VHH binders against Large ribosomal subunit protein uL24 (rplX). Designs and how they scored, part 12

Target 1, 123 residues: Large ribosomal subunit protein uL24 (rplX), of Solibacter usitatus (q01wa3)
Amino acid sequence: MAIAKRKPAEPVRIELKKEDTVKVLTGRDKGKEGRVLAVNRETGKVLVEHVMMIKRHTRPNPGKQIKGGIAERESPINASNVLIVCPGCHKAVRIAHHIDKIAGGKARRTRVCRKCGQTLDRK
Below, E stands for the ipSAE of ESMFold2; O stands for the ipSAE of OpenDDE; V2 stands for 0.75 times the mean of E and O plus 0.25 times the DockQ between their complexes.

## First folded at step 6 (VHH)

Design s9 (from z20 with D101E S102G S103D G104Y; framework vhh_7zox_3)
Fold by ESMFold2-Fast, scan of step 6:
Structure s9 (fold): chain B 123 residues (1-123), chain A 121 residues (1-121)
Amino acid sequence: as target 1 above (123 residues)
Amino acid sequence: DVQLVESGGGLVQPGGSLRLSCVASGFTFSSYAMGWVRQAPGKGLEWVSDISSGGSTYYADSVKGRFAISRDNAKNTLYLQMNRLKPEDTAVYYCAKDYYEGDYYEEFDYAGQGTQVTVSS
């Protein structure tokens, strides 16, 4: 019986977005680069094109016009295990932020490369 | 018309604590992510912390472990508990509202006057 309980660690915001190019830092696909296909902020995982490939076997079903075969699909990877690849310096980098002021007390938080300062947002 | 009224700033010695409040009106407070940004003398805006409509909290590395963001949806009020304050925390603190409903704090309004926090001996 503790007098005070430890507070759980606060979640880290997932700064990655769909279409980002990322590099895998660890595991069987270490060193691979790919495009982010999806981000699941609830689980903290990302789906990266051609990364964490798994084989899916499907039996033919003529009544449903399903062709049998083996298909490969991406499997989610923890966002903490990838880094964004900067389009400017072409390195795997950590994301920093710049705040742009706009009229009327409004602002925008943009992602920038920590190494070279180039904008990481795709327009 | 979005209105944000910050309060709770003041002069405090290093290692001290302050609690900032922001009373919001003109929008459905519970539907938006809310946050705090600050501006030190002669510097640009720096993001400090935000809290989603669902209660998830996020912090800048410079304040993580020292600051705690919270919200009271019944009172339309956002809070920032600031502990172990440093001279580097000296700034005008602004309450900020996400532009869109949801959890990703990307675009925001900081329409209030702010509240001055000064940390010095």
Scores: ipSAE 0.000, ipTM 0.305, lowest interface PAE 12.2, mean pLDDT 78

## First folded at step 7 (VHH; framework vhh_7zox_3)

Design t1 (from s15 with T99V E101T Y102E D105W Y106T E108V; at its last look DockQ between E and O 0.01; V2 from the best seeds 0.00; counts 0 for: pae O 4.1 > 2, placed apart)
Fold by ESMFold2, look of step 7:
Structure t1 (fold): chain B 123 residues (1-123), chain A 122 residues (1-122)
Amino acid sequence: as target 1 above (123 residues)
Amino acid sequence: DVQLVESGGGLVQPGGSLRLSCVASGFTFSSYAMGWVRQAPGKGLEWVSDISSGGSTYYADSVKGRFAISRDNAKNTLYLQMNRLKPEDTAVYYCAKDVYTEGSWTEVFDYAGQGTQVTVSS
């Protein structure tokens, strides 16, 4: 009898991508800008460099050669609480889209700055 | 082998309604995100709406609140209900199929049909 495969959860639609620069809109870090380090489409959250910093204690474990200490790491924030920063006009903007026709009866939809029209997709 | 057949376009007055249909074949319809794109005279393609394989819907700002996308997986058919039509909605509307089975719309899509003309004019 076949064993049913674990199905992937349907992703939450987030238009942000890793390496985008974003500006925080609300909360304790309002106004900060940072690079997107990760996008979690299951939770709808992102990690933003130097945003929502928390302290983590790594306990010493001499038996495993772990010295221990205190490290700071980003914690997730809701993707709806940030906007992408356009590299061309340097403003926090909504994302618009552009469609280019490509070979084989296909087209590509890419992200562009709603204000200045510059591409937000890096090569 | 992908076949997309659009229908339901026509001439309507501003404020009118139309329902577009797209009958699909040549692929497993239920596995793909589907959508609508349009091309106004003298302009490039514009994304209008898409619907995930799981039924989540998304709309361009210009049509949000006026258009409703839906799908009937049993009939391999995608729909677009267009209400409160404006002259700016005049375009050829194409059914679009995401090329990937990610469940949500990605980046690259097929728009292989002939399209259906929608004209909104007084």
Scores: ipSAE 0.383, ipTM 0.731, lowest interface PAE 2.0, mean pLDDT 85
Fold by OpenDDE, look of step 7:
Structure t1 (fold): chain B 123 residues (1-123), chain A 122 residues (1-122)
Amino acid sequence: as target 1 above (123 residues)
Amino acid sequence: DVQLVESGGGLVQPGGSLRLSCVASGFTFSSYAMGWVRQAPGKGLEWVSDISSGGSTYYADSVKGRFAISRDNAKNTLYLQMNRLKPEDTAVYYCAKDVYTEGSWTEVFDYAGQGTQVTVSS
């Protein structure tokens, strides 16, 4: 029986970017704010600074010059469990998008605060 | 245009120290995580260290306790203090913009500089 190749899960569109400030909505770290360290669009998860800290054991790999040890690192949280904190109104908000027409018939999509309209994109 | 210019590399004896600098331009430096990656002869790129926009620091196990990353946002400059250098630290060191993890949480970056050579030899 040919094992049906699992249809590649459509990448979950995460609107968060690295270095966004987010607020945790649920779980042990509810209410905590931190910067996004990483975004994984395959899993739909993000790493948030100082959120869901765990101890990880690293196995020594002499071939890769990896010394074994215990490191404390952030663990992934589902992107749906956090909201971006707007740098303008300082509220946890949903992301909206503004589309600007630029020269040459191209359109630029900009992230904006759904509450105050401030741009959330960094220069 | 994004520009990253590394400096401070050189030849040092084992146990010696070097301080690398990276001057950034063409973007809002203070808004991005910055980091260092290195490439030794015959090896692939290796993540060394990065610092968030908020100042949180992270290190590869191979350099932890010996290297210190820092930044001066007023000068748009990234630093890497390298102490107790070892021959295995020999590599070209690159300054990296917007260091992040992707997929299996492998470190990646948007831009890198031209690099600076670090050679540790007796």
Scores: ipSAE 0.044, ipTM 0.488, lowest interface PAE 4.1, mean pLDDT 85
ESMFold2 (binder alone), look of step 7: mean pLDDT 82; pTM 0.843

Design t2 (from s15 with Y102T D105F E108I; at its last look DockQ between E and O 0.01; V2 from the best seeds 0.00; counts 0 for: pae E 13.7 > 2, placed apart)
Fold by OpenDDE, look of step 7:
Structure t2 (fold): chain B 123 residues (1-123), chain A 122 residues (1-122)
Amino acid sequence: as target 1 above (123 residues)
Amino acid sequence: DVQLVESGGGLVQPGGSLRLSCVASGFTFSSYAMGWVRQAPGKGLEWVSDISSGGSTYYADSVKGRFAISRDNAKNTLYLQMNRLKPEDTAVYYCAKDTYETGSFYEIFDYAGQGTQVTVSS
């Protein structure tokens, strides 16, 4: 029985960046805002500060001086379930892009707020 | 010396097709995401499509379902198949190289070609 080779999941396009502020749209943490800690384009998920908190058990390892215990840590959330909070209008918005030609045959793709046009990229 | 040379543009009727090519040199082509941008008369630069180093493709809403981006790493060539062309697709099309060797995300282009003119008119 030929195990159908799962087509490698194409990396998901995530327009979010580390340090963006996002708002959760669904689930347990709906409405919660937090800073993006990490972006995983392979899984299509983002790690958001204080979002999707789970308890993890750490096994004690005396050889490494690791005390066992329970630690609460963030777990990844699907990027489609969050929106960036615009620093201009302070609303959860979709990201648009503006492209500027730069001297020397260069072009810059800038993230902008679809509502107010404010740049979402950090200076 | 990075070089990008576009070709394949021309005059076509609405509903027609064109295939653009971009030959790259002066860098490790396979390591970079590549993309197409266009500039219509009197308008700003518009993103059209890009392809990651891994082959993931992305399209602007205005061209989804009509355009197809692809690459041949052995030939250092980027392609844009344009079908069902519309007058609003009239523009100079530029091939662009990603600034960063990240392979998956296209934010800033550090090089672009001279462009190729695409005109869609009856």
Scores: ipSAE 0.019, ipTM 0.312, lowest interface PAE 7.2, mean pLDDT 84
Fold by ESMFold2, look of step 7:
Structure t2 (fold): chain B 123 residues (1-123), chain A 122 residues (1-122)
Amino acid sequence: as target 1 above (123 residues)
Amino acid sequence: DVQLVESGGGLVQPGGSLRLSCVASGFTFSSYAMGWVRQAPGKGLEWVSDISSGGSTYYADSVKGRFAISRDNAKNTLYLQMNRLKPEDTAVYYCAKDTYETGSFYEIFDYAGQGTQVTVSS
């Protein structure tokens, strides 16, 4: 049995990558910093470690023999609600780019800190 | 095409154990969260457990401490170790692929397999 749900085919441009440290700008976790666990480029949302913690519930329908369950996990937040923390200057910063020409007729964009100019493309 | 093939179900006594397997193909398995959902006879779907692409595990309270989810990315295989089984665990168990590369199972899943029957009865 297959359950299919079509998604919009328009991916959102997101500069964040897994393992970036980010600072939450709004909402219940404003001011917290955490590691990016996942990026959903189709919806523009990210998971940030220890941010937007939620209990996931199983809801029984009018069904008399199953019981609900609870799990704790991070829930997605909009990428627009976080800002990368520069590993060099340790501030929440906007991302700037450098464009390098690379062999094979392609250009590579490298993320850099807008404030201090250090690379953000690290593990 | 996405394909999920469950196996390992069967009839067991209360207190027994089963290990479910799900072999996946048609997508980059290591990039997606994977999970297990179940459907008891005449009931709706119930989320059981999931595991992120990074290996973080999550469980419904009804199975926490008794079930263990794991994955082997080299074999494109998802597992569910089910211990101390109870009659209320009786259901068809479905392997499910998350819609997003999110590390969490927060959406209606994109695809599920044919399921494997687990029956716990004396």
Scores: ipSAE 0.000, ipTM 0.161, lowest interface PAE 13.7, mean pLDDT 75
ESMFold2 (binder alone), look of step 7: mean pLDDT 82; pTM 0.847

Design t3 (at its last look DockQ between E and O 0.44; V2 from the best seeds 0.00; counts 0 for: pae E 2.1 > 2, unsure alone 63.8 < 65)
Fold by OpenDDE, look of step 9:
Structure t3 (fold): chain B 123 residues (1-123), chain A 123 residues (1-123)
Amino acid sequence: as target 1 above (123 residues)
Amino acid sequence: DVQLVESGGGLVQPGGSLRLSCVASGFTFSSYAMGWVRQAPGKGLEWVSDISSGGSTYYADSVKGRFAISRDNAKNTLYLQMNRLKPEDTAVYYCAKDSYTNPTGYTEVFDYAGQGTQVTVSS
């Protein structure tokens, strides 16, 4: 009986980067803005500063000077539930991409604001 | 030297289908993410789709559900199956190589592209 190999779920493309400012669209922290601390492309989630805070037991790590105890930490949020805040128009926007040149040469895809056209990539 | 040669373009009626091919040479094809970009008349370059070295596929919203990117590493060939074609899909389609080995499929930089193949969708 050929076990039909379940087609791996199509991965969700995350266009967010670390240090982006994002706005939460849904959930407990709806409307809150924060900096992206981490992006997990495998899970499709992002860690956003001060968003989805949870109490977590932290094991003592003397090497890192971490005292054991209960600490509040951010928990991952689905990337689809946040939008990047454009540094130009200061709105939560979808990301567009600009490709400058290709014609057989090197080309760079840059993130741009779909509303105002401002580049979202930091130099 | 890196070479990318596109083929499969042509004239089709709306609702029709085309399959583009891109034969790669001059690099370890299986190690790199690959993608398709297009340029419509009077418009800028638009990202269409890419596929990671690991086989993860991504699509622009404009083509999602209609186009399918795939690769045959044994043949060093990239494919783009285009179904339910629309006049808006009319463009020169370019095969592009990621600058880096990218297993996750997020291509930011293309270092090489083909000469392109013309796709025209018209009644």
Scores: ipSAE 0.136, ipTM 0.527, lowest interface PAE 1.6, mean pLDDT 87
Fold by ESMFold2, look of step 7:
Structure t3 (fold): chain B 123 residues (1-123), chain A 123 residues (1-123)
Amino acid sequence: as target 1 above (123 residues)
Amino acid sequence: DVQLVESGGGLVQPGGSLRLSCVASGFTFSSYAMGWVRQAPGKGLEWVSDISSGGSTYYADSVKGRFAISRDNAKNTLYLQMNRLKPEDTAVYYCAKDSYTNPTGYTEVFDYAGQGTQVTVSS
């Protein structure tokens, strides 16, 4: 009898998508708004443009033509710590859903603003 | 052909319970997220709940805490346990299959093919 290997953890469900505008709810960047640059469903975290900036020191290395200096990059934040910003009502909102019937016996569920009903899905 | 056969609906008093079943065929059941949508009289389709292929469950706010979705992959059967039923839950309930093998369980496009099962909550 072969022992079953550990089942891989399934990815975390995150309603946010790349290119959504979000508002940070907690932490040092509370209140900032930024564009979602990446969604990591294995960790449940997102990268948000200009949020959780960290500095990295690069030492000079003339042999590799590296002058050195300080660069800034975003670091991940928990997806539960942001809310999507509705482009129509300009508020940080919870996501609701709308269902449209489409061809072929199918339907599409889309994200809509819970407050104003505008679609949150980009074209 | 995707085939979805819903059952278990009926007339029930407010506060009562029902358990819906959906027997599926025509696809590899265990590979797909499954869910429930409902249509109240004169209204469009409303998302109720879904369950990922890995067993993670998700609920609309209107049913969270009262409904429990589950699946039995060996029997190709999806279930919805509905407790503390309210008149607002009155609808035809349809079993839904995610159109794609989506590891996150987020359903954007789904197939629904059955006639549904009527749930009526009224005194």
Scores: ipSAE 0.436, ipTM 0.743, lowest interface PAE 1.7, mean pLDDT 85
ESMFold2 (binder alone), look of step 7: mean pLDDT 81; pTM 0.825
OpenDDE, look of step 7: ipSAE 0.081; ipTM 0.491
ESMFold2, look of step 9: ipSAE 0.375; ipTM 0.717
ESMFold2 (binder alone), look of step 9: mean pLDDT 80; pTM 0.814

## First folded at step 9 (VHH; framework vhh_7zox_3)

Design u1 (from t3 with T107L; at its last look DockQ between E and O 0.73; V2 from the best seeds 0.49)
Fold by OpenDDE, look of step 9:
Structure u1 (fold): chain B 123 residues (1-123), chain A 123 residues (1-123)
Amino acid sequence: as target 1 above (123 residues)
Amino acid sequence: DVQLVESGGGLVQPGGSLRLSCVASGFTFSSYAMGWVRQAPGKGLEWVSDISSGGSTYYADSVKGRFAISRDNAKNTLYLQMNRLKPEDTAVYYCAKDSYTNPTGYLEVFDYAGQGTQVTVSS
């Protein structure tokens, strides 16, 4: 009997982007702010700088100049547990979107601060 | 040539329902994320909902739980079921095509939109 391959999990919508500054809303690191290092839309998690630090065994990788050993590394946190920090009002805010026309007849959805209206996207 | 033709708009009372349709042509419909945006009087374009090529659905907070986006690839048609309509939902609704074949379904950039269909919610 051929075991039916499970349909891959649907990606999760995450409005956060790499290099965003976010604030942790819950857990042991509540209140901490950090830069988003990675976004994983498959798991719905983000990697935030200095957040959810764990001891991790690292295998040596000479190609990446990684020495083997035990190192502290960030662990992923659920994207729903963080908010972006607005560069304008410096508050942890929800993301809104504004649609702007761009060159070539295309329109772009731009992230904006729900509180102050500042664009959150970097030029 | 890419064409998007919206239909299904109209006048409804608060709490009512409408179902919008968008018929697409001129491109491989199934390969693209599709979405709905709206423009209320005196306001800018607002993202409403989108659906990935894989069928993942996403909604703006303002419509979540009330609207349902779907697609029929065999008919090259995008749908928006709108329930529990509010006066704030009054707008011209546009069907939008993602500029890229993005499996995540994020309608971040769209290159084509229809002429729109008017939705008016009023007592």
Scores: ipSAE 0.403, ipTM 0.705, lowest interface PAE 1.2, mean pLDDT 89
Fold by ESMFold2, look of step 9:
Structure u1 (fold): chain B 123 residues (1-123), chain A 123 residues (1-123)
Amino acid sequence: as target 1 above (123 residues)
Amino acid sequence: DVQLVESGGGLVQPGGSLRLSCVASGFTFSSYAMGWVRQAPGKGLEWVSDISSGGSTYYADSVKGRFAISRDNAKNTLYLQMNRLKPEDTAVYYCAKDSYTNPTGYLEVFDYAGQGTQVTVSS
């Protein structure tokens, strides 16, 4: 029986973008809304402001006048555990797409709210 | 320069199948995400499917489970196998090339430079 080699993982397709507002669907933070701080396409995870807070011990550095202590920061959650909140209808929604033609024989696929059709892309 | 030549369209009964091809030239085919968009009479462009440079595939909800996108990098050719065709699939189908080597691996800004190939599904 041959052992199949694992190919390198491709980037995970994540429709969310930095600065989107999302609602958490599962876990201890279920129902919280927050701003997407980062998207990691290698892991399929996102950082959401004020969600999955963890404590990190900061080592003292008197040479830089840094006092030791505990700082809070967000920890990653799976992108599948959140939905974008539409700024127009204020509901957690699935993302649909619209295609706009642009100059030079090109087009842009943009994100729109599946329920109300409002753009989810910021200008 | 970039050239995309679509073929394989035709007239088919509901429930039938067609296989579209797109022969690409003028760029390093294997380095770009590719996809299919379509335009029904009197309507705007609609995203159908895309495939990353690494072979990951994605589909619009309206075609998921019925269409299969694939690529042959040795032949610079993109394919779309369309099964269980419905009258609402009637459209001109265009091959789409990602405008840039995109780190996300999917179409956001794209070229649709070909003539397209007509698919007509009717009894």
Scores: ipSAE 0.406, ipTM 0.749, lowest interface PAE 1.7, mean pLDDT 85
ESMFold2 (binder alone), look of step 9: mean pLDDT 82; pTM 0.840

Design u2 (from t3 with T107F; at its last look DockQ between E and O 0.01; V2 from the best seeds 0.00; counts 0 for: pae E 15.8 > 2, placed apart)
Fold by ESMFold2, look of step 9:
Structure u2 (fold): chain B 123 residues (1-123), chain A 123 residues (1-123)
Amino acid sequence: as target 1 above (123 residues)
Amino acid sequence: DVQLVESGGGLVQPGGSLRLSCVASGFTFSSYAMGWVRQAPGKGLEWVSDISSGGSTYYADSVKGRFAISRDNAKNTLYLQMNRLKPEDTAVYYCAKDSYTNPTGYFEVFDYAGQGTQVTVSS
C-alpha cells in the first residue's frame, strides 16, 4: 500500500459544490445530468455521477505482480464543461449571488439561481 | 490523524459469506470516496470495489454480482458484503480512502489504507 500525507491544498475558483446537480455541456455525455461526487480544486475538474464512464483495462504485469482487470468508473471532467441545474426551475443556469447578513455583523454570500432566484445552497 | 480500522475477516468455506467493516476517523468521511483493495499471498494489490461520496458503486469484474459495497456516513463506516466466496478471494482486504489529486482508476494509490483484515476461503 502506498500512503501519502497531503499538504493543505490551495483551492481554485470553482463555484460548484459536492452534491450539486449539473448538466454536461459538451462531449460524449452532452445533455446528461448528474450529481457532483467530488471537486478537485487543484486541477479544476469534477467527478459527476454516471458521466464520463470508462472501462479501466489493466493488462497483467508479471514483473510488478499486477493482475489485469476491467472496471467501470467515472473519470474527471473540466468544471467549465458543466452548469448547475436549478432544483426549482429545472434549467441549467448561471449562478448569481445574494448577500445575507448574519449575527455579529458578518455577511454570507449565498448562491442563487439567476433565472428564478431559488437558493442553490443546500442546508 | 486519519485512521482506518478493518474488521470482519476470517476463515470461511467456499460458497460462504462474510461482511467486512471499516471504521474511519480523523477526516470528514462523507466527503470522500472509499474503497476496498486486496492482496493475495505472494501477489500485488488488486482493486476490488469503490463507493463515491454520493453512493455510486463500482466493482472489479472478478467480484461483480457477488460483492456489495456500502457505506453508513452517520457511523463513519464502510462495508463489503462478500457472497459466494471462492478460494481465489483469499487475501488481506484493505479499506482505503481516495484522493482528490488522483484520477479515477482501479489501481490508483489511495491517501490512506488500514492494516487490513485476513479473509481465507478454504474447505
Scores: ipSAE 0.000, ipTM 0.131, lowest interface PAE 15.8, mean pLDDT 74
Fold by OpenDDE, look of step 9:
Structure u2 (fold): chain B 123 residues (1-123), chain A 123 residues (1-123)
Amino acid sequence: as target 1 above (123 residues)
Amino acid sequence: DVQLVESGGGLVQPGGSLRLSCVASGFTFSSYAMGWVRQAPGKGLEWVSDISSGGSTYYADSVKGRFAISRDNAKNTLYLQMNRLKPEDTAVYYCAKDSYTNPTGYFEVFDYAGQGTQVTVSS
């Protein structure tokens, strides 16, 4: 009997975006703020600047000017363990969404601060 | 031409249930994420829920645990089961089509919406 191939895990919806500022809610780096470097929607994790630092072996990459050796690098943290820091009220907040009309008769969902209502999306 | 036709709205008492339906035509339904948005009196459009082409479901915090989105691709129909309805759920509910064929289910931009169906929750 052929073992049915497990369906690939469905991607996780993460409302965070690269370059967002987030605050860590739990763990070793609780309270620390940092910029989102990467979002992995498959794993549900985000890479946050200076958060969850670990020592990793880095292979030389001349194209990226990366020298080989042991270097400290960020490790992914679960997206649920961080909150976006609102650029308006400077609080760690949950993201709300507003629907805005855009050109061509389309509508866009815009991220907004649940506390102060400021748009979180960059212009 | 793309058409979305909502139905199933009505007047219900708090704690009641409704099931909305949206019949889609004019595009390959199964290829697109679909969603529900609502507009309460005096308020802007609010995202409620969406479902990816792959069946991944997402909900606004305000409706999470109470509403359930689903789809029947064979019938080109989108559903929204609404349980434990609250007065604050009173709104016109619109079925919306994602502008892009996105398997990840990120419903950020929609290009078409139906005429809407009125949901009123009142004692």
Scores: ipSAE 0.538, ipTM 0.770, lowest interface PAE 0.9, mean pLDDT 89
ESMFold2 (binder alone), look of step 9: mean pLDDT 81; pTM 0.828

Design u3 (from t3 with T107I; at its last look DockQ between E and O 0.61; V2 from the best seeds 0.43)
Fold by OpenDDE, look of step 9:
Structure u3 (fold): chain B 123 residues (1-123), chain A 123 residues (1-123)
Amino acid sequence: as target 1 above (123 residues)
Amino acid sequence: DVQLVESGGGLVQPGGSLRLSCVASGFTFSSYAMGWVRQAPGKGLEWVSDISSGGSTYYADSVKGRFAISRDNAKNTLYLQMNRLKPEDTAVYYCAKDSYTNPTGYIEVFDYAGQGTQVTVSS
């Protein structure tokens, strides 16, 4: 009797990008700001610098000059629990999108601040 | 050559429904995320919804819970079921192709769009 395989979880749409500055909205690190280190669309989580720090066993990685041992590392936080900090108005804001025509007849979706309209994308 | 042909637009009363279709040709439809964008009078292009090549769906907050995007890869057709239509949904709706093969459904760049189909919601 064949066991039906579970459908893999659908990736979550995360509008945050690596290097974004975000503010934590909830939890022990509420109010803390940090740089996004990684985005995981499969889990719907982001890794934010100095946020959700935990003690973690680290395997040695000579290629990255990482010594083995116990070290404090960031742990993933749900993307819904953070907001991007707008570089224009310096507020934690939701992301809006503007679609711009670009060369070659293409259109680009650009992230913009919902409050001040400042582009959030880095050139 | 890539072609996208939208249809299904029309005049409806508030609270009404429409179903848009987009027939694609000139590329491997199943390999690309597809999306809908719209342009209301006097406004810029607005993202409405995306569907990944894997079938993951994403919606703008303005249409979430009312619109449903789907695709039939066998027919090379993209759909947008629009329910509970509002006057603010009045716009030309465009079918758009992701520039890249993207299973996540997060479309940043559209390389092709159709001529659009007019949707008018008015009492």
Scores: ipSAE 0.321, ipTM 0.640, lowest interface PAE 1.3, mean pLDDT 88
Fold by ESMFold2, look of step 9:
Structure u3 (fold): chain B 123 residues (1-123), chain A 123 residues (1-123)
Amino acid sequence: as target 1 above (123 residues)
Amino acid sequence: DVQLVESGGGLVQPGGSLRLSCVASGFTFSSYAMGWVRQAPGKGLEWVSDISSGGSTYYADSVKGRFAISRDNAKNTLYLQMNRLKPEDTAVYYCAKDSYTNPTGYIEVFDYAGQGTQVTVSS
């Protein structure tokens, strides 16, 4: 009979952004640092440059000018397994936030290093 | 002009609950991420929670599991259900509108033009 409908998966809270530098905390790539290439909030994973490399076989297809072979590319890693690296203190840190009032009745929320207070957001 | 009208605050005992409302006008409510920020006595603005235009929710660690943000696009209204309130939650709460349509739902620049609503958690 009828099964209770599955609720849509809730998005995972990820404060990392594309272009952040992160350090891998566990697993085969522990200690590596890399640039965040993509953030997937639906799965809770990030793609980090040169992390979790896999071999991908591409079959030859002369009609599409594809020679074929083996290529390497990143595979996703859980966002919980990385920490942002502060450009100021060069440590893997937790993210804190700062809110500044700006002109026009607006405010800006920025990510800051919990240890040294430097902004983690790019200008 | 963006108009944000907060209500629902009050004096409540520790462990109690309140539901805040924010009625919005002057923009297409359903197109923007919305959120709540608060200002405790003697402190700056602190981010509390966001909800994307698609309904994805995000919370500060200090309120996660106790607060629930929601929106009713038909009524142009944002809500914050606050449970298990603590003295540390005492603040003026402001409704926040993302200044831009942002598909990530992470609010960086926001309008907080309302008067706010006072929440006081005290024995």
Scores: ipSAE 0.429, ipTM 0.757, lowest interface PAE 1.4, mean pLDDT 85
ESMFold2 (binder alone), look of step 9: mean pLDDT 81; pTM 0.832

